# Designs tried in a protein design chat: VH-VL binders against Protein RESPONSE TO ABA AND SALT 1 (RAS1). Part 12

Target 1, 230 residues: Protein RESPONSE TO ABA AND SALT 1 (RAS1), of Arabidopsis thaliana (Mouse-ear cress) (o04515)
Amino acid sequence: MPNTSSSQSFTIFVDGWLIRHRYFVEQLMCASSLDETNRISLEEQQSLVAQFLSHCLQYYQEKFASVSLAGDNVFTFFCPPWFNSYAKLILWVGDFKPSLVFKLTEVSVADLTRHQKDRISSLKSETRRKEREVMRDFALVQQSVADPPVMLAARRVGAVGMVDGEETDLEEAMEVLKAGMAAAMNNADQLRCSTVGKVVEILTPPQAIKVLRTIGQLHLRLRDRDQERA
Below, E stands for the ipSAE of ESMFold2; O stands for the ipSAE of OpenDDE; V2 stands for 0.75 times the mean of E and O plus 0.25 times the DockQ between their complexes.

## First folded at step 3 (VH-VL; framework fv_ramucirumab)

Design a1 (from r04 with heavy chain S50Y; at its last look DockQ between E and O 0.02; V2 from the best seeds 0.00; counts 0 for: pae E 3.4 > 2, placed apart)
Fold by OpenDDE, look of step 3:
Structure a1 (fold): chain C 230 residues (1-230), chain A 125 residues (1-125), chain B 107 residues (1-107)
Amino acid sequence: as target 1 above (230 residues)
Amino acid sequence: EVQLVQSGGGLVKPGGSLRLSCAASGFTFSSYSMNWVRQAPGKGLEWVSYISTSSSYIYYADSVKGRFTISRDNAKNSLYLQMNSLRAEDTAVYYCAREGIAVAGTDYYYGMDVWGQGTMVTVSS
Amino acid sequence: DIQMTQSPSSVSASIGDRVTITCRASQGISTWLGWYQQKPGKAPKLLIYAASSLQSGVPSRFSGSGSGTYFTLTISSLQAEDFAVYFCQQGNSFPWTFGGGTKVDIK
């Protein structure tokens, strides 16, 4: 049985996940509607919020698991078909920047209390600090790739072929890079999930539904754009 | 039936420690923020601590900061209050209280809508 | 911290009387105010939330009003079971703070 690459497995997962995601987005849209006919109970709202968060968490858990198992194919996760360039990852373009959640919250929720605003402000500051930490770690990983030996090896691969000893060195360097990138990605994903979760805890269920709707829609739009460009 | 059942407490010497527990039943515990509130004998109510659903947000009264630790185990539907360095002024009945969500007009509000039965903590030499 | 000043500290009334309790906040708390009833040896019970909304199961003789810094709890016709201590609580900002309480005694 052809060992379905971890990347292929993840792709299959994502296909199913997207179907569920669309369903959740629709539910969130309905729940956020001002139409009294579409109002759901508080318990249902809470349930919907919890389910959606779990849904989102599942994505990142599966992604992490797949990346961890990818071995040589780990780069496929960094350059998914919907990613145009490695630079997009550096710019948090592969997924939304955690701090974007705050902007989305501001746009989605007009009736934040003063207390909520204060808490959100504090969370925003913390999140930005953690974003910088993630970026620093990522930069360190990138610097390792820019090391002269790796660059020389990469240049030589294109020109004369790799000398036997250089191939092993390059492979080792690539493994380090892969591991570092995977770790950075995981940290970013964790920060993203954590940020969303923490924002939701500040908000009332109706407010949370509005924000989660916006986030869910954003994910769909990002993926659709990537598919159009592919 | 929605209820909070408390345990722990008792008599302790100054500087001692106690752990209070609050077991929730009849509702999805993980969906609610929780509070500890205390009441000294013959006195009014004093808020002690708050913990959010996923423990991301924790707040303490200044009177207990650095000494008390609120925690929760959602899998066990339990709320805890670890009290260290207890003082005579900490003598009180301690209540766990759920922060419920309610609708008022177009807005949602919170209130402590479910309370435990209380547990007495006495700090005495 | 937001200080909640409750008045009166005690009131003696008869069955059927109208009882009014007031709570003042040291700063604006919008409608983030709750009223609680506490009977001797029992845990507090939420009566009113959002300053004027009646908690489920609470008799209609209880009503709350106010916004900003001034709030009122009214018992339109005092019943035998209403003899208790009442507390206001602000939920606008941490730390949560309670009023000093009002004891409603039988005359």
Scores: ipSAE 0.114, ipTM 0.675, lowest interface PAE 3.2, mean pLDDT 86
Fold by ESMFold2, look of step 3:
Structure a1 (fold): chain C 230 residues (1-230), chain A 125 residues (1-125), chain B 107 residues (1-107)
Amino acid sequence: as target 1 above (230 residues)
Amino acid sequence: EVQLVQSGGGLVKPGGSLRLSCAASGFTFSSYSMNWVRQAPGKGLEWVSYISTSSSYIYYADSVKGRFTISRDNAKNSLYLQMNSLRAEDTAVYYCAREGIAVAGTDYYYGMDVWGQGTMVTVSS
Amino acid sequence: DIQMTQSPSSVSASIGDRVTITCRASQGISTWLGWYQQKPGKAPKLLIYAASSLQSGVPSRFSGSGSGTYFTLTISSLQAEDFAVYFCQQGNSFPWTFGGGTKVDIK
């Protein structure tokens, strides 16, 4: 029977993961509307937060495994089929930017203490620095493959056609780029996971539920099937 | 005591209707997605329908789409299956089943962890 | 729809035997796979979820393995109460689908 590519295998995983994601978003919506009552205890809120974080971690762990085996399919992870067309235009390193969580926190939580605000501000600065480091490291990889060998081969194709070794040089440059893309994706995902985790540690369980609800709802909206009727 | 108690089965002629009920007790019904699963006599299991905790997501097997309607009333801890335009091939034992939350390390899977006792539906002239 | 092919359809075994049941999906389903036990006239009972995780209250002689398209359920030392029909079920995509079942009979 035919083998599936790593990106196709991950898309299949996401289908099942998304069914569970919808369940968690429903639970987060219910908990955020009732967290001021005794109907959902602090223990239940803590459990729901932990469950949702583990659910999200599962996504990135499976993604890491798939990207590590991607080879030619790593480009698909930067323009992933599990997001709709609109979401693909605004992605950062194949997924949402880690620092987006700070804006989502501001929108979702009205009762941050001064101490929480200070801790979030410090984390935000650290996260933005790490985001720049991910982009810098990836840009260095891009520079290494857009250096003279690739530009020379491109000009030679336009004027004369490829000479001995130029096709191999282009293939080598593409392999370096693929490896750099996989590394950038892994580093970006590690930053995404750690940033959300650190924000949740700063927040109370009721506050965390509101932020995680917003994250979950946004994720669903940007996976909605493209709709266009003229 | 966690349980699902079913009712509403019986004998009906083709083209007829039945409404199955499933009453939950011993757990917070509104926190669980629910399924209907059927089993024709001497045959295997066939999933029929699913409803999410808030009824926001509802799915049906192709064999029953347009004829069956799943619903729930969380205030009454009750799940329902309205079966219309019944056919002979709908003859089966019908089970309601709770979709449990299961955690294994970082992996999540909802399995049907609590089942009702089953209700026989016979569609025959 | 994802078809689940289960084998064998039947197995005769003695108390104490090791029994292995296999289940194959028509396409990859990651680890979104459950195993159920059903005795005559009774509702199914969940044994294994997430392909390999043991449901609460299920004896440790039951184990599951696999991912992707190929899965196994193993009973390491068959007991009298284990004579039943066993079903696999995929939870990757709606519609949920079950394997055809494996009847484990006393020899």
Scores: ipSAE 0.439, ipTM 0.759, lowest interface PAE 3.4, mean pLDDT 84
ESMFold2 (binder alone), look of step 3: mean pLDDT 92; pTM 0.945

Design a2 (from r04 with light chain S93R; at its last look DockQ between E and O 0.03; V2 from the best seeds 0.00; counts 0 for: pae O 10.4 > 2, placed apart)
Fold by ESMFold2, look of step 3:
Structure a2 (fold): chain C 230 residues (1-230), chain A 125 residues (1-125), chain B 107 residues (1-107)
Amino acid sequence: as target 1 above (230 residues)
Amino acid sequence: EVQLVQSGGGLVKPGGSLRLSCAASGFTFSSYSMNWVRQAPGKGLEWVSSISTSSSYIYYADSVKGRFTISRDNAKNSLYLQMNSLRAEDTAVYYCAREGIAVAGTDYYYGMDVWGQGTMVTVSS
Amino acid sequence: DIQMTQSPSSVSASIGDRVTITCRASQGISTWLGWYQQKPGKAPKLLIYAASSLQSGVPSRFSGSGSGTYFTLTISSLQAEDFAVYFCQQGNRFPWTFGGGTKVDIK
């Protein structure tokens, strides 16, 4: 049996995960509808919210494991094959920006109280600050590898030709970059998960179901195969 | 008690039709995707068809496409398999089965965790 | 289609023995694999899901391992009630497919 890269293994995991994701989106659509034949109890609503969040957490847990073993494959996670061509144009650190959830909440829930709006506004500000921190930390990693070791190696190759140690310097710079990319991805994913969780904590179960339905539907549409978009 | 109770099997001639039923109790039926799996006498298991929680996604094995129709009625907690144009190779015990859902914990998805008792379908002249 | 190949097709073993059954997938299936036990005249019973997670109510002598294309089910100390046929099943992509089964006979 051939060895499979970490990103290929994760893509295979996502195929099975996505089948179950579709079933959750169906349930969220039915639970949020006005059709009396689809009504579920408050206890069932709370259970559906918890199950969907656990389903999403499984995705990111598997992703964390795959990224930590990625090595050279970490670059693939930044432009992942499990998203369609249009989705790849709008990715932030390999997946969707955490603050998108606030816009999805605004369009999905019409009955937020003033208190809920204030709490969401505060969370939105905190989330955007943390997004900037992720980008700053990643930029510092890029800076740390671009100037000292890569510039030195590039100057030597251009002027004199390669000497002992220049290949090792480039390899070391690439390893630092890979580690920094993996760390940025993991930090971004943690922020994604915590932001959705905190929004759900602010909302009532019926409100949360509407937001999670919208999130789930978006995830399906942006993972649909390209030929199906035609 | 979580349970699936089947009915509707029997003897039928080639080209005939049967409808299998599977009644669910003890759980929220509309939360689970459902499957039909068959087993020819003395043989292994063969997946036949699946239906999503609200019937938006339906899948069939190639051997039954165009002849079998899976359906569900969530208001009646019931799953059905309409089998038309039956052939000798369709002779089997037919099981309905639900796909499990995590209640809580570290692992979410698990396989077919509840099965019906099986219904024999015999296609013979 | 993803073919599931089980080995061995049958095993004869004594109470207390360790029994290992293997299952190979023709393509990678990550951890989307379940193990089932079927006794004569009965429906299959789920033992292991997600390749290695023990279903509620299943004795701890059953364990599963593997990922990708190679998987094992182990019964650490065979009991009289473990006489059955065992199947693996992949849930990664439709069509769902089962292994050919492994019959475990008690001597």
Scores: ipSAE 0.585, ipTM 0.827, lowest interface PAE 2.1, mean pLDDT 85
Fold by OpenDDE, look of step 3:
Structure a2 (fold): chain C 230 residues (1-230), chain A 125 residues (1-125), chain B 107 residues (1-107)
Amino acid sequence: as target 1 above (230 residues)
Amino acid sequence: EVQLVQSGGGLVKPGGSLRLSCAASGFTFSSYSMNWVRQAPGKGLEWVSSISTSSSYIYYADSVKGRFTISRDNAKNSLYLQMNSLRAEDTAVYYCAREGIAVAGTDYYYGMDVWGQGTMVTVSS
Amino acid sequence: DIQMTQSPSSVSASIGDRVTITCRASQGISTWLGWYQQKPGKAPKLLIYAASSLQSGVPSRFSGSGSGTYFTLTISSLQAEDFAVYFCQQGNRFPWTFGGGTKVDIK
């Protein structure tokens, strides 16, 4: 099935991506030490930061591309088999909430200037607003679909026992839902990337390295958790 | 008014010790990294040491490493340089300097934008 | 360590003259370069940061340019108060290092 192919392709991509990710995390860990920080130039630090951001962006780009091609299997991208797809989206489960970046920044960086704090505070407010918007939009998409039957049908391999006409209606509803969900996911991912990028813009290279290290490690922990539960 | 006022210094014999102080006023001292820079008589500028906001990052020039200690007390708005095992080559005017931060687009930039008046340290037998 | 080579070591000029000072880094430092002015018996004053950004309160006759390993400070029209020693400083890597300085004297 072509949809299965997209998911499989993404899985293969992720396997390779994770290898690179582990490498980057290790580099960030090394670069976050005082000795290592003094060994590499600020330019090199900036380069490392940029590379890591690009690496992360690549993941979400590939994810989006795969989700867009997934068709009926779009739900597999939202949740591991052990979790309800809808619940995962609502709870920002499976990936970190964009505003979490600010907590991670506070934990990772002790030397924030007043100026940085002010900018971060402003960014935090904006990010939270956008998070609410993403959730609102997602809710609107859900409301547009005659909900429970569609969700139940999505769990079923096929609409067994549906009468003529109902099947088509359900299919259409499902398509709308899938498209909406994909869009919401994309918006969330974009918000995550944007938030991280903007935080990095506020930080010095050494500070950014510390934050990105923490984020990178978080991603690894989330992946490991998903694998253990699968 | 943004100001750094230095104290300490003076004449000391080789092998002796001195402590320099730098008092900050007119700005939030705890929000800025601080530096020591020295200038031998008739010579150029030489960076000595840097300390970050919370003292998490400290750097020394190789010429003073192991002998000098930079520290700060944010509660007292003060920067310090403990100089031990002083040598004739350490003779210089020592400046404390604030490391200013500027943002241009997505980039971070540094510059020492506020300086103390300088303190003369003379190491002589 | 990154070596900063500043040239010329001295320059004699008249009021109204255009003065250009150069600084070369032994390796690439991107735009992590500052320019300082120092008058006799005084602390240095920051003029330019990030290679080309003018510090607040500094006259517009001062300008900086360059990236990588080659940098310039230009005074478009020298004024009486500009006679001083000028230093470049790289902030790309610790230890921070300064150029040897350029003395601008009155002709």
Scores: ipSAE 0.006, ipTM 0.518, lowest interface PAE 10.4, mean pLDDT 84
ESMFold2 (binder alone), look of step 3: mean pLDDT 92; pTM 0.942

Design a3 (from r04 with heavy chain D107K; at its last look DockQ between E and O 0.70; V2 from the best seeds 0.00; counts 0 for: pae E 3.2 > 2)
Fold by ESMFold2, look of step 3:
Structure a3 (fold): chain C 230 residues (1-230), chain A 125 residues (1-125), chain B 107 residues (1-107)
Amino acid sequence: as target 1 above (230 residues)
Amino acid sequence: EVQLVQSGGGLVKPGGSLRLSCAASGFTFSSYSMNWVRQAPGKGLEWVSSISTSSSYIYYADSVKGRFTISRDNAKNSLYLQMNSLRAEDTAVYYCAREGIAVAGTKYYYGMDVWGQGTMVTVSS
Amino acid sequence: DIQMTQSPSSVSASIGDRVTITCRASQGISTWLGWYQQKPGKAPKLLIYAASSLQSGVPSRFSGSGSGTYFTLTISSLQAEDFAVYFCQQGNSFPWTFGGGTKVDIK
């Protein structure tokens, strides 16, 4: 059997997932471009929305499984090789920031009612609060374990001799950090998924298709392995 | 009823050209990626080419690259394969196939769920 | 290119037998694998998608398993209509590739 790490297995999954992602983006583009005389039925629109959300959910479910088994490669998910160089500069906890969806909704949908705008405004406030909570919890995990690893690294740089138990303390600190980082990423991903889902619930199916098209196009650009010419 | 009906095919000389057609009915053709898959007599299946719904992504097997051109006309619900510079090795039954989406709960797969009846192409002097 | 190695090339079996067909990928393909059945003179038919999920209208005696590089198709109790050639196909990356096929014949 090949010896494949968790992050290598997920990278392979993403290759196949991106082929299907391109299909869905094209479907959303087609559905959003049809005029009223050729528009697909409401039932078909609802089905396409549900299928795309399931496609996106599968990505995060596979990611969660991979991160939970990650062991030595959990840190790779914070700077993932399946994102291009441009995308890595703007990541929040290893992926897009949940509140980005509100900006994407504004640029994608021109016909929001006042009621929809009020509901989205309330959701935006709730999402930003939850984003701060995710960051606070993540910072606390880093603080709780960072001092021993930093002290050990400083001792190595300064040629300070090791004492009994230092290697075990570092390994324990790293395991606590890995678990906390995995939990933080899971919380961030849950917020990403729930925020998109709640936005879709506020929108009509035609509006949702336009937003999901924009989200899907952005995700493709963030994962595109474009040649970097910097 | 969901169907793919193929036409074209036949006997051609080496170096000749042939155009295969695949007409879709019973489903929204523009919503599906399409494939050509061939099978030489008594042999296994070989993928030839794929085209995305808007033609933005087109792929070819190395054995046909530069000689074959896949295209689609969504207004006519039709898929085409233009085959130029044909060789004896291109002799096969050619199938068109639709890429379907199957979802079970939150898990899905993208596979060739509808196939045409096949069209024989024979390249021989 | 991802090579798909399918075993056995042929199997002779009796009605009621359990038949297992194996497919190995030259590199990991996650669960991006489909199984197809082809009867003489007919187009292939999708049986299993996502390595283990049963396509609509396919009898429950068919099952698939595996992930990564090793996959199986199992027919739990072979029926007369199951005598055919079976192919695996990876959908992880282009070019799509098929296994060499397994012919299931009457013993």
Scores: ipSAE 0.439, ipTM 0.739, lowest interface PAE 3.2, mean pLDDT 84
Fold by OpenDDE, look of step 3:
Structure a3 (fold): chain C 230 residues (1-230), chain A 125 residues (1-125), chain B 107 residues (1-107)
Amino acid sequence: as target 1 above (230 residues)
Amino acid sequence: EVQLVQSGGGLVKPGGSLRLSCAASGFTFSSYSMNWVRQAPGKGLEWVSSISTSSSYIYYADSVKGRFTISRDNAKNSLYLQMNSLRAEDTAVYYCAREGIAVAGTKYYYGMDVWGQGTMVTVSS
Amino acid sequence: DIQMTQSPSSVSASIGDRVTITCRASQGISTWLGWYQQKPGKAPKLLIYAASSLQSGVPSRFSGSGSGTYFTLTISSLQAEDFAVYFCQQGNSFPWTFGGGTKVDIK
């Protein structure tokens, strides 16, 4: 059986995932509506929140699994062809910046209590700190690519004159880079998930639904733009 | 009790029309995507159509595209299937089914977890 | 469209037997697979979701396994009430598609 590339496998997963994502977003929209006809019980709200979080988590887990298996294709996950319009988002390891969740929370929830605001503020500070750490790590990985030996080796790729030892060195360097990139991506994804989860813990179910709706919609918009460019 | 109760089936001539109804009770109807699935006599299950909670996303099987219309009234807790230009091949028991959401660990799934009792549609000259 | 192929189409078994039904997808569907039981004159009943998760109220003698393109439903010890037709269904992409069904009959 032709070994479906990790990238292809992930694409297949995402296709199904997106269908469900749209359903979730619509459910979140309905749940957040003030229309009495769409009123759902607190229990149902909690369930919906939990399900959506699981949905999101599943995406990143599958992504990580795919990235880990991608080998030479790991770079495709960092620079997907459709990300041109979201260069700023791409700078944060191919997805949205975790601290964006706080902005989305502010926009989505008008009735935050003082206590909630304080907790969110604290969380925001922590998240930003962690973002910087992830970025540092990512920068270190990138710098490793710019190392003269790697660059020289890369330039010599295809050159008739590569010494057997140089090829091995380049391969090793690439493996280190790939591993580093995968790790950085995973850390970023974990931070995203953690941040969303922690924000939801601070919020009531109705508030959480509003925020998650916004996050879900954002993901759809990002993907729609990518499809238009493809 | 969570249930779906169907109505509107019957005998119709080729080219005719029927409207199926599915009334939901015991759960928040507006929170669930709904499906129609049919089963020809002695045959397997065939998915017909799906509609999301607010009707923003609608899907049809190719076999019914352009002829069938799925709709819902959340205020009435009702799902509908308008069937036009009926053909002999459309003869089947039609089921409405709720698309439930379940979480298992970090994984989730949409499955049709609640079904109506079925409505027989017979298209015959 | 994703084609779902079930095997066998029918199986004769005795009470207490282990019964295994397989479902193959024409392409990878991850774990987006459900198993349904249908008794004569009745609507289908969801047994397994997400390939391996048991629906609430379903006996533990039912189990599902698999991912990607190959899936299995197992009845560890067949009971009298288990004689029915079983269907797999992929929920990865529209259109939803079902397997052809497997009839479990009394030997």
Scores: ipSAE 0.154, ipTM 0.696, lowest interface PAE 2.4, mean pLDDT 85
ESMFold2 (binder alone), look of step 3: mean pLDDT 92; pTM 0.939

